VH-VL binders against q0atu2. Designs and how they scored, part 120

Target 1, 119 residues: q0atu2
Amino acid sequence: MLDKKARIRTSREYRNVFEKGKRLSGRFLIIYYVENALDNNRFGFITNKKIGMAVIRNRIKRQLRAIVREYQGQVKNKHDIVLVARAGIGKSSFEGMEKDYIAIMKKAGLFARNANKID

## First folded at step 6 (VH-VL)

Design u42 (framework fv_recibokibart)
Fold by OpenDDE, second read of step 7:
Structure u42 (fold): chain C 119 residues (1-119), chain A 121 residues (1-121), chain B 108 residues (1-108)
Amino acid sequence: as target 1 above (119 residues)
Amino acid sequence: QVQLVQSGAEVKKPGASVKVSCKASGYTFTGYYMHWAKQAPGQGLEWIGEINPKSGGTNYNQKFQGRVTMTRDTSISTAYMELSRLRSDDTAVYYCARDKYYWEGLYFDYWGQGTLVTVSS
Amino acid sequence: QIVLTQSPGTLSLSPGERATLSCRASQSVSSDYLHWYQQKPGQAPRLWIYGASSRATGIPDRFSGSGSGTDFTLTISRLEPEDFATYYCQQYGDSPLTFGQGTKLEIK
C-alpha cells in the first residue's frame, strides 16, 4: 500500500490537480498531473459507476495502487498525479492496465523513456 | 446560454503566423478544456489540441507539434490558437470547441462558428 | 492512433427513406467515447449522438446510435429534408482524438 504521505486525500487536493494540472488520456486511464511543493509524489485514484459495481471499482483501485506502487521510484519527483479510470478498464487485464500506465506516464514525461518493470 | 465567438477570417502569406481567438461566454471559462480543430476545404475534421484555461496546460496533436501554440486570457474568457510557419495546406476553417467533461465522454458540446484562414502566395 | 473509417463516403437518399451510416474503428473503442456530429455547409459541427447511443439535447428520436467494439452505426429511421448533411464520428478512447472522414448524406 502507498504511504499516507504519497496519497491525495482531500477534495481540495483533487480539485487543485484538476484545475491547475495538465491531463493526458490513455486507453484505460486519464492522468491529471501538476507539480507540488513537496519532496514526494502524491497519487489519487478515481473510478466511476460506469466501470461497474462497487466491488469492481474497488478492485480496479487496488490494482492501480499496486501498479503505482511498483513504479513509484521511477516517477519524476514533486508531482501530484490523479489517475482516472476510464470505461473499459474493467475488461482489461492487469498487464494491460500496467502497460497503459507506463505508456501514458512516459508520454507525459513523468517516466524516463527507459523505465522498466522493477523485478 | 453558452457561446463561443471566434475572430474573423485571415489571409496570410506562406511562412507567416496567424492567431485565432475564441471568446467564451455563458459559463465559467476556466472550468472546461478548450479544443481546436482544423477543417480543410471540402475535407473532414482534424484535432489540433486542447488547453486547460485554468492552468494554461496544453496537449497538441503530434502533427502540429512545434508550430501550434494555444494560450488563453482568463480576464476576458478568450482562448487563442497560433499557427506559425504557415503553408498552403494550412488553408482551412479552424474551430474552437468546449469539452464538456474532464473524464466522461470527452466530446464537444459547443463549437465556435469557425475562422477561415487562407494561406496563399 | 485509432483510425475511424466511415462508410459510405456519400449516401444519396430521398426523404422518407431509412439511412444507415457506419463508423469502423481500427481498434476497439469503448462506447462511452464514440460520438457523432452533424455538419451542414457553412456551419460548425453540432453534437448529435454521444456515448454511441445517446441523443444530444433536441435531437429527434428518428436518430439512433448503436454499436460496440470496432463497429458503430448511426441510423435515421425516416429521413426529413433537414437531415441531409455530413455526419462525422469521433473517438477519444485513446490519444490522439480522431474523427472519421465523414459521410455525406445528400438528397437523391
Scores: ipSAE 0.425, ipTM 0.854, lowest interface PAE 1.7, mean pLDDT 92
Fold by ESMFold2-Fast, scan of step 6:
Structure u42 (fold): chain C 119 residues (1-119), chain A 121 residues (1-121), chain B 108 residues (1-108)
Amino acid sequence: as target 1 above (119 residues)
Amino acid sequence: QVQLVQSGAEVKKPGASVKVSCKASGYTFTGYYMHWAKQAPGQGLEWIGEINPKSGGTNYNQKFQGRVTMTRDTSISTAYMELSRLRSDDTAVYYCARDKYYWEGLYFDYWGQGTLVTVSS
Amino acid sequence: QIVLTQSPGTLSLSPGERATLSCRASQSVSSDYLHWYQQKPGQAPRLWIYGASSRATGIPDRFSGSGSGTDFTLTISRLEPEDFATYYCQQYGDSPLTFGQGTKLEIK
C-alpha cells in the first residue's frame, strides 16, 4: 500500500492538481501533475463510472496503487500526480496498465532515465 | 453562444516567427483546454498541442516541440500559438479548438475559423 | 502514436444513396475517445459524432456512428446535397492526438 504521506486525500488537493497541473493522456490512463512544495511525491486515483461497476472500479484502483508503489522510487521528487482511469482500462491486463503507466510517466518527463523495468 | 475568433492571415519569410491569436467568448475561458491544429494546403489535420488556460501548462506534439510556444491572456480570454524558425512546409491553416476541462469525453466541440499562414521568400 | 487509416480516400455517390465511411486504428481505442468531424472547403472542421456513436448538437438522424476496438464506421442512411464534405476521424485515446487522413464524400 502507499503511505499516508504519499496519497492525495482531500477534494481541495485534487482540485489543485487539476487546476494548476499539466495533463497527459495515455492509452488507459490520464495523468494530471504539478510540482509540490513537499519533500515527497503524492498520488491520487480516480476511477469513474465509465469504467464499469463498483467491483471493477475497485479492482482497477487496487491494481493502479500496486503499479505506482512498484515504481515510486523512479518518480522525480516533489510532484502531486493524479491518475484517472479511462473507460477502456477495464479490458486491459495488469501488464497493459503497467506498460501504459511507464510510457506516460516517461513522456511527461516524470521518470528518471533508468526507470524502465519492462523492456 | 460560444465563439472562437482567430487573427487574420499572415505572410512571413523563412526563418521568421508568427504568433496567431484565438479570442474566446460565450463561456468561462479558464474552464476548458485550448488546442491547436495544423492543416497544410490540400492535406488533413495535424494536432500541435494543448494549453490549460487556468494554469498556463502546455503539452506539445513532439513533432513541433522546440518551435511552438502556446500562451494565453486570461484578462482578454485569448490564447496564442507562436511558431518560430518558419519554413515553407509551415504554410497551412492553423485552427484553435476547445476541449472540456476534465476527462469528460475529450473532444473538440468548437473550433476557430482558421488562420492562413503563408511562408514564402 | 496511434495511426488512423480512413477508407475509402474518396467516395463518389449520388443524393439518396447510403454512405459508409471506415476508420481503422493501428491499436485499440476506447469508443469514448473516437470522434468524427465534418469539414467543407474553406471552413473549419465541425464536431459531428463524439464517443463513436453520439451525434453532436444539431446533427441529423441520418448520421450514425458505430464501432469499437480498432474498427469504426460513420454511416449516412440517405445522402443529402449538404452532406458532401470531407470527414475526419480522430482519437483522443493516447498522446499525441491524431486524425485520420480524411474521406472525401463527393457527388457522382
Scores: ipSAE 0.283, ipTM 0.805, lowest interface PAE 4.2, mean pLDDT 89

Design u43 (framework fv_recibokibart)
Fold by ESMFold2-Fast, scan of step 6:
Structure u43 (fold): chain C 119 residues (1-119), chain A 121 residues (1-121), chain B 108 residues (1-108)
Amino acid sequence: as target 1 above (119 residues)
Amino acid sequence: QVQLVQSGAEVKKPGASVKVSCKASGYTFTGYYMHWAKQAPGQGLEWIGEINPKSGGTNYNQKFQGRVTMTRDTSISTAYMELSRLRSDDTAVYYCARDKYYWETLYFDYWGQGTLVTVSS
Amino acid sequence: QIVLTQSPGTLSLSPGERATLSCRASQSVSSDYLHWYQQKPGQAPRLWIYGASSRATGIPDRFSGSGSGTDFTLTISRLEPEDFATYYCQQYGDSPLTFGQGTKLEIK
């Protein structure tokens, strides 16, 4: 689970990321990201009904939070990042989602090159 | 009525830079991302990159990274694409196109008319 | 990057015939993020079909899009003279955004 301080909670905070941030598309994920004025990173998660029923969307959200938690120490400081799950994610493996997350974070310049391990 | 109006044709020498403009009207300029695409003579389309007009945040196709710079001026609802160190294979029509900033509507619903850039010695 | 392969490169048909244009992706693309654009010589591309199957505003119902995964199709049930143009598929599924090389629909 992510610490409360590491979560984007309000509609205003989500809107700020969408309007002021950059975006990058991966196979299963789109990320929206912007530098914040805080001392820590914050993450948001969005799933839509095209992914599947609530039980599938809730599973995906849990898995994405677990992936983000594993790599949170390797993300450059002071960023708000929103992960938007794409329709195909429901049929992905956990490993597939993790691989996509690492790839997109590296492409965005938010990860060090050696951030493939949870050290 | 939504319109994207681009600047006129340019002829440049190799090594020069070119800056193409795209003036938006008929909608809230800062509510939509602006994209740029290249189309070489007789060829298909190639995506160059995008800019968020509200923040100025950009993402570029790696193929053009280091040579392309996208900017905007919100006071005149105009986006710009500057391409530097021009080569003969940069000869192309360059298009701007808009896209909604929210994830649910990711497609190019309106395009500029295009700007022909010719690079020749 | 996702490579989109369109076939045929050129399709020669007469008005009144059915046209079927193919777009194949090198990786699975959500249908929500596969789009088609029409382009006539000297003109900008115009959004034609979005999300694999939704017609853009003003597009006649003789046009239909279908497909999922890696295989997508644009079908014109009965060609009119104004339909002869180049059609490009595009994916917004992964960065960088990519387009197919186009299918040129020409009069026989």
Scores: ipSAE 0.112, ipTM 0.750, lowest interface PAE 5.0, mean pLDDT 88

Design u44 (framework fv_recibokibart)
Fold by OpenDDE, second read of step 7:
Structure u44 (fold): chain C 119 residues (1-119), chain A 121 residues (1-121), chain B 108 residues (1-108)
Amino acid sequence: as target 1 above (119 residues)
Amino acid sequence: QVQLVQSGAEVKKPGASVKVSCKASGYTFTGYYMHWAKQAPGQGLEWIGEINPKSGGTNYNQKFQGRVTMTRDTSISTAYMELSRLRSDDTAVYYCARDKYYWEPLYFDYWGQGTLVTVSS
Amino acid sequence: QIVLTQSPGTLSLSPGERATLSCRASQSVSSDYLHWYQQKPGQAPRLWIYGASSRATGIPDRFSGSGSGTDFTLTISRLEPEDFATYYCQQYGDSPLTFGQGTKLEIK
């Protein structure tokens, strides 16, 4: 699990990312990202009812947290990043989600130069 | 009522730049992403990019990357699209269009009337 | 990118007839991100169907959208003279946003 300091927790924090950040849309994910004044990255996760039942939404969140955790050390520091799950993600495999995450993060230029990724 | 009013037709030489404006009214300008699309004569529609009017953040179609710049002036609720290094195949009608949903890109519920840009030597 | 292929390119029909327009995606697209627009000559496109099957405000019930996955359809049950135009499908299931090449519905 992500450390508390690595999580976006308040509505105000989420709102700040949505309003002031930049977004990129992938197949299964939309990322909103903005620089923060901290020395660490913070991640947030959004799933809405169109994704599916609560059980599905919770599964998706767990999977996204796992993906983020796996690659968090390779992400450029000082960013607030919110992952919004898109429709259809519930039908995606974990590998599909991971691939989408990597692709969209690369496009956003959020991975550090020394990052070593499978894809 | 929501309205998007674009600037008038432009005639440019190859290599020049053009800047098209799109003035929004009837809604909170900063609350909706603005998109731009290209339609060459007798052809279909092509997505150019989007801008967050509040933050100024942009995402461009890679096809236009390096030549397009989207900006906005929130004080007058106006979005701008500038296309540089113009060539003949840039001749088209350019549209601004409002995204229905701010949090997730969906569809375009309102469109500008279009701006014809003609590039000829 | 996701390529949307519309068929037929041109559809010639008479008022009162049924029109069926197809939009095929190169890969699966969630219904929430497949939309249709109508465009008449000299005018901007206008939202017609959103989310594959929802009519936009003011759109007559003779229009209907259906489909899922890679195959989507716009149907006009009984054509009216004002329905003759070009129809475009559009997706934002993945970046970049893309449009179909359009189907021109013309009067026979």
Scores: ipSAE 0.696, ipTM 0.907, lowest interface PAE 1.0, mean pLDDT 94
Fold by ESMFold2-Fast, scan of step 6:
Structure u44 (fold): chain C 119 residues (1-119), chain A 121 residues (1-121), chain B 108 residues (1-108)
Amino acid sequence: as target 1 above (119 residues)
Amino acid sequence: QVQLVQSGAEVKKPGASVKVSCKASGYTFTGYYMHWAKQAPGQGLEWIGEINPKSGGTNYNQKFQGRVTMTRDTSISTAYMELSRLRSDDTAVYYCARDKYYWEPLYFDYWGQGTLVTVSS
Amino acid sequence: QIVLTQSPGTLSLSPGERATLSCRASQSVSSDYLHWYQQKPGQAPRLWIYGASSRATGIPDRFSGSGSGTDFTLTISRLEPEDFATYYCQQYGDSPLTFGQGTKLEIK
């Protein structure tokens, strides 16, 4: 489970990341990211209706939160990061989403080059 | 009417730097990402990178990382791409192009007219 | 990076004929992120087809796009003189964004 302090929750906070940040596209995800003035990272998750029904979108959000939690120790501190699920994500595997997340975070310079799963 | 107007042609010597401008009009400059692409003579298009005009945040194609710098001036709705340590294979037409901020589908809906940069000794 | 290979490099046809332009990706690309641009000599590229099959605003219905996975096609059912140009496919999936090398459609 991702700690409450590590979650982006309000529309204003999401808008801040989009407006103040930069982005990077992956196969199943687009990340938007910006440095924050806090002592921790915060993550937001967006799934659009184009992905599928509520059941599918909720599954995707849950899986993305699990992936983020698993690798949170490798993320450079003091960032707000929003993960936007792309249309094709509904047909991806958990491993596919995980691989895409690691790849885009590394390309963005937000992740250790040799990222590993946290025990 | 949306327009992206680029600076004029440049002739540079090897080792020099060039800074190309792209002036936006007809829309809210800070509401759209700006991209830059390269097209060498007789060749296809190559993506250089993108900038968020509101924040100045950039992401570059690794091939150009270390030689390219993208900036903007919001007071005049102008984006810039500077390429340093020029070589002969940097001779190309450089384009700016507009992209949506957030909502899919993402594509380059408006392009500048292009700026020819010639690198010759 | 994803490499896009277009074929043929040059296609020589006459007005009235059908044109079929191919774009092959080195790895699977969602059709939602495959776009086509038209470019005429001395001009900037112009968005033509987005999401593999959606025509951009003002594009005639003689143009159609199709494909999925690694193979995409742009078809012009009956060539008009103004259609002779270079067409580029682009993937806007995995960064870095990439374009094909182009197919030049020229008059026979």
Scores: ipSAE 0.600, ipTM 0.873, lowest interface PAE 2.0, mean pLDDT 90

Design u45 (framework fv_recibokibart)
Fold by ESMFold2-Fast, scan of step 6:
Structure u45 (fold): chain C 119 residues (1-119), chain A 121 residues (1-121), chain B 108 residues (1-108)
Amino acid sequence: as target 1 above (119 residues)
Amino acid sequence: QVQLVQSGAEVKKPGASVKVSCKASGYTFTGYYMHWAKQAPGQGLEWIGEINPKSGGTNYNQKFQGRVTMTRDTSISTAYMELSRLRSDDTAVYYCARDKYYWESYYFDYWGQGTLVTVSS
Amino acid sequence: QIVLTQSPGTLSLSPGERATLSCRASQSVSSDYLHWYQQKPGQAPRLWIYGASSRATGIPDRFSGSGSGTDFTLTISRLEPEDFATYYCQQYGDSPLTFGQGTKLEIK
């Protein structure tokens, strides 16, 4: 669901975000984030084997991409952001993941001042 | 062997600033996040914030935001926490503690010995 | 912020007895992100149990951790003199990181 230009794809790019970025932990998600030199935001997604089998990990990854796409317009421009799914995410609902994403993005200062005013 | 060695006790007046150091040895300094915690006399632990030693990126507990600054010097494997505009309720032992930035459990496996900061008139 | 409430605040027991220490969270915390630390007077805290149930290196098997959701427990099956200390639970499930107020285990 995300445009190709809005995705982090290479291991080098992921490594850059992990090493140079800031970290903020939410209930089901950890975000690593750093300002980039591009004109757009890029998102990466990590789901590891601690979450469960491939079918579960693929479902979580698809749901996270859908959430990110839904709120993409609220995110301050020029950031590389990696979402790492925590082991406990398998117990969450879609709505629970969505709430956690919004909360951590607000705490990180990554949502624009008027991001809460989504119609 | 992993060691975190902190600077010695400080006595400060209200309104002053204090800068505590934490020198790491026995591991790759830039491979682990460094955290700081406060423990007032006879009380429990309170998380102050964290720093990524590789980038210098920080995240602070909102309670200390605006008064705390965390920095590091990679050439001497040392992390610093500066607390400004000191109040009497800042009297506490301050600890540094190591955490692995890509470790998903995120726990403090090694702690400094603590630095007592006393704020009194 | 997630508030961790430990009970009892002080637990007075004799060597040889079983100790049960409780940690209750104001919101659900994944067990993977709940940890326990032991602290003796004048010393730094020491990692004791991580991920609710895993003993840290060198910790005796008389210590066990359990729990999920909002309720977590640290159990000492048969107290030894060196076990009398303050124990803190900690969550890393949500920022800011928080600790419980501690349970002081003291000799009766």
Scores: ipSAE 0.046, ipTM 0.714, lowest interface PAE 7.0, mean pLDDT 87

Design u46 (framework fv_recibokibart)
Fold by ESMFold2-Fast, scan of step 6:
Structure u46 (fold): chain C 119 residues (1-119), chain A 121 residues (1-121), chain B 108 residues (1-108)
Amino acid sequence: as target 1 above (119 residues)
Amino acid sequence: QVQLVQSGAEVKKPGASVKVSCKASGYTFTGYYMHWAKQAPGQGLEWIGEINPKSGGTNYNQKFQGRVTMTRDTSISTAYMELSRLRSDDTAVYYCARDKYYWESFYFDYWGQGTLVTVSS
Amino acid sequence: QIVLTQSPGTLSLSPGERATLSCRASQSVSSDYLHWYQQKPGQAPRLWIYGASSRATGIPDRFSGSGSGTDFTLTISRLEPEDFATYYCQQYGDSPLTFGQGTKLEIK
């Protein structure tokens, strides 16, 4: 599970990222991201009803949190990042979501070093 | 009524820079992302990038990265796109287009009339 | 990047006929993020269909969009003179955003 202090939890915090942040679209994910004034990164996750039933949305959220946790050491510090799952994500594999996450984070310039393979 | 009005046609020499403006009216300027697209004569559309008018945050197509700069002035509801080190293949009509801010939908519902930029020696 | 290929490049028809325009993606695109724009000579593009199948405000019901995955279609059931224009498909599924090369609908 991702540490509590590394999660965006309030509507106000989500709104700040959407309104002040940059946006980058991937195949299965959209990220919104902004530099924060904290000493750590925070991540938010959004899955809407178009993705599928609650059981599918909850699975996607768990898998995205696992991916974010695995690569958190490669993310440039002091950013608030919101991952929004796109409608097609429910049909993707875990590997597909992971590949898309790595690609969009690199393209956004948010990886401090090259992503390592998951061992 | 929503309206996006762009600056007039420009003629530039290779190596010069051009700055195109897009003045928005009829809506809250900071509520919608602004995108820019290129259309070379007789060809299709190519996405250049986007700007969040509220924050000034930008995201550019890699093909234009290093040559394009997008800015805005919220006091006059105007977005700008500057393209530097112009080449003959930058000759095109450049469009601004409005996109909804929220994560719920992403499409260009209103476009500017276009600005013709001609690059020739 | 996702490449969108439109076919045919030019479609020559008469008013009253049915038009079918194809847009094929090099990789899968969620229907929610595939859109169609109409452009007339000397004018800006105009949003026509969004999310593969939803008509934009003011667009006549003779226009319909369909498709999923890599294969999308714009259909005009009964052509009117004002429908002769170039139509572009666009994907917002992956950055960079991309457009097809366009299908020009010409009067025969």
Scores: ipSAE 0.007, ipTM 0.642, lowest interface PAE 9.1, mean pLDDT 86

Design u47 (framework fv_recibokibart)
Fold by ESMFold2-Fast, scan of step 6:
Structure u47 (fold): chain C 119 residues (1-119), chain A 121 residues (1-121), chain B 108 residues (1-108)
Amino acid sequence: as target 1 above (119 residues)
Amino acid sequence: QVQLVQSGAEVKKPGASVKVSCKASGYTFTGYYMHWAKQAPGQGLEWIGEINPKSGGTNYNQKFQGRVTMTRDTSISTAYMELSRLRSDDTAVYYCARDKYYWESWYFDYWGQGTLVTVSS
Amino acid sequence: QIVLTQSPGTLSLSPGERATLSCRASQSVSSDYLHWYQQKPGQAPRLWIYGASSRATGIPDRFSGSGSGTDFTLTISRLEPEDFATYYCQQYGDSPLTFGQGTKLEIK
């Protein structure tokens, strides 16, 4: 989704995903995810101080948002998904983060098969 | 140097209201949720609710809904819990506690010293 | 709501003995959200074990936590005089947050 409403913004919403959601760990990312009662997906992003200074954490958040935007169309609708960056992510390339995201989302069953079938 | 310092003991009549304060120091007040718990004499702990000091958003245990109000003042790093329409069974020590909102787990890492509220006629 | 039942309610033991305290949940709780607090008379509770098995800062290694699902245990391998207190388990997995009724460790 391109809508700004596709973002998790409140601590309450983050808590709901952590308490009721499933968890999957990748190399650089952990995702927590749960079905929502909305007609759209919402994403949250968490980078803790173990990753590095604010400049590094802000870069990682921007890159993760870009990756999520690029693959938004492949994500099954009606989910709240929180991406938590692991300590090692600060040394990763953009391509490394992207591959980890795709792998985790596929393993979670959150990527729709053949979303844009053209006969 | 994290400290949570609560207001002093209160004695109230049935039907009155009480407002307990919890002053935080040694950390960024708006970075952590604040919770309140009740402990009646000789009894265990009961969760009352929580407040997000950054937004002012609250979530209450349904048992206290309608009688409890949680607020905060970020300018003095103080959280408040007001309990109205007091009854004898509200006699208890009330604790504030900081929620260690780390992304892996949530637990109460620091507690206030407690405030004894006595409700008697 | 998730009900936490602690057993026994009171445990009378002597210093040097092993203590085993149980906490059972009415439904499954992720171990990440089960915690133990120690409380002495006249004092606030203190975080003791978090995430079912991690000792809080300064807690002696004679204390250990274990368990998953609905069954959790706090074990004290060799009781010291300062260990006699009330222990509460707590879940943070669902609202409302709940505590067990407590297990009081008392000197025999």
Scores: ipSAE 0.006, ipTM 0.549, lowest interface PAE 12.0, mean pLDDT 85

Design u48 (framework fv_recibokibart)
Fold by ESMFold2-Fast, scan of step 6:
Structure u48 (fold): chain C 119 residues (1-119), chain A 121 residues (1-121), chain B 108 residues (1-108)
Amino acid sequence: as target 1 above (119 residues)
Amino acid sequence: QVQLVQSGAEVKKPGASVKVSCKASGYTFTGYYMHWAKQAPGQGLEWIGEINPKSGGTNYNQKFQGRVTMTRDTSISTAYMELSRLRSDDTAVYYCARDKYYWESIYFDYWGQGTLVTVSS
Amino acid sequence: QIVLTQSPGTLSLSPGERATLSCRASQSVSSDYLHWYQQKPGQAPRLWIYGASSRATGIPDRFSGSGSGTDFTLTISRLEPEDFATYYCQQYGDSPLTFGQGTKLEIK
């Protein structure tokens, strides 16, 4: 799970990312991102009812947080990033979500290096 | 009520740059993303990129990256698309179009009338 | 990138007939991200159907959209003279945003 300081939690903070950031859409995810004035990255996660029932939405949020945490060291510092799950993500595999995340983050120029798991 | 009005037709030489404008009215300019699309004569539409008028943040289609620059002036509700190092295959009608500023569904509810850019020697 | 293939390229019909226009995606696209535009010569495209099946404001009920996965259809139940135009489908199921090549609906 991500530390509380690494999470976007308030409506005001989400609004700031949406209104002042850039966006990039992948197959299962849209990211909205903006540079922040902090010493760390913060992540937000949004799943809506079109994805499915609460149990599916909660699984997706958990899986996305796991993916973000795994690749946290590759992300350029000082960014607020919101991941919005697109319709259809509920039918994707974990590997599919992970690949989509990596592809989007690379296209956005948010990875300091090519994305790889740390072993 | 909502209207997007683009600048007039231009004729340019190969190697030159062109800057097309799109003036918005009838809505809050900074509340919607502005996109640009290209349509070569007799051909279909091709997406060039988008700009967030509130932040100035941009994302470009890889095919145009390095030659396109999108900007805006919020004081006059106008978006701009500049295309540099023009080639003959840049001859096209260029459109601006708006969409909602966040979330999942990206479609263009209003379009400018188009600007014909002709690149000829 | 997702390629949208529209068929037929040109459809020649008479007023009063039914038109069926196809848009096929190279990969599955959620219906929420598939849209249709109408374009007449010398004019900008106009939003016609969004989210595969929702008519845009002011669009007559003779137009309907349907489909899911890779296969999407725009249907005109009874053609009127003003319906003869080029129709484009568009997706943003994956970056970059792409359009189909268009189906030109022309008078026979």
Scores: ipSAE 0.135, ipTM 0.754, lowest interface PAE 5.1, mean pLDDT 88

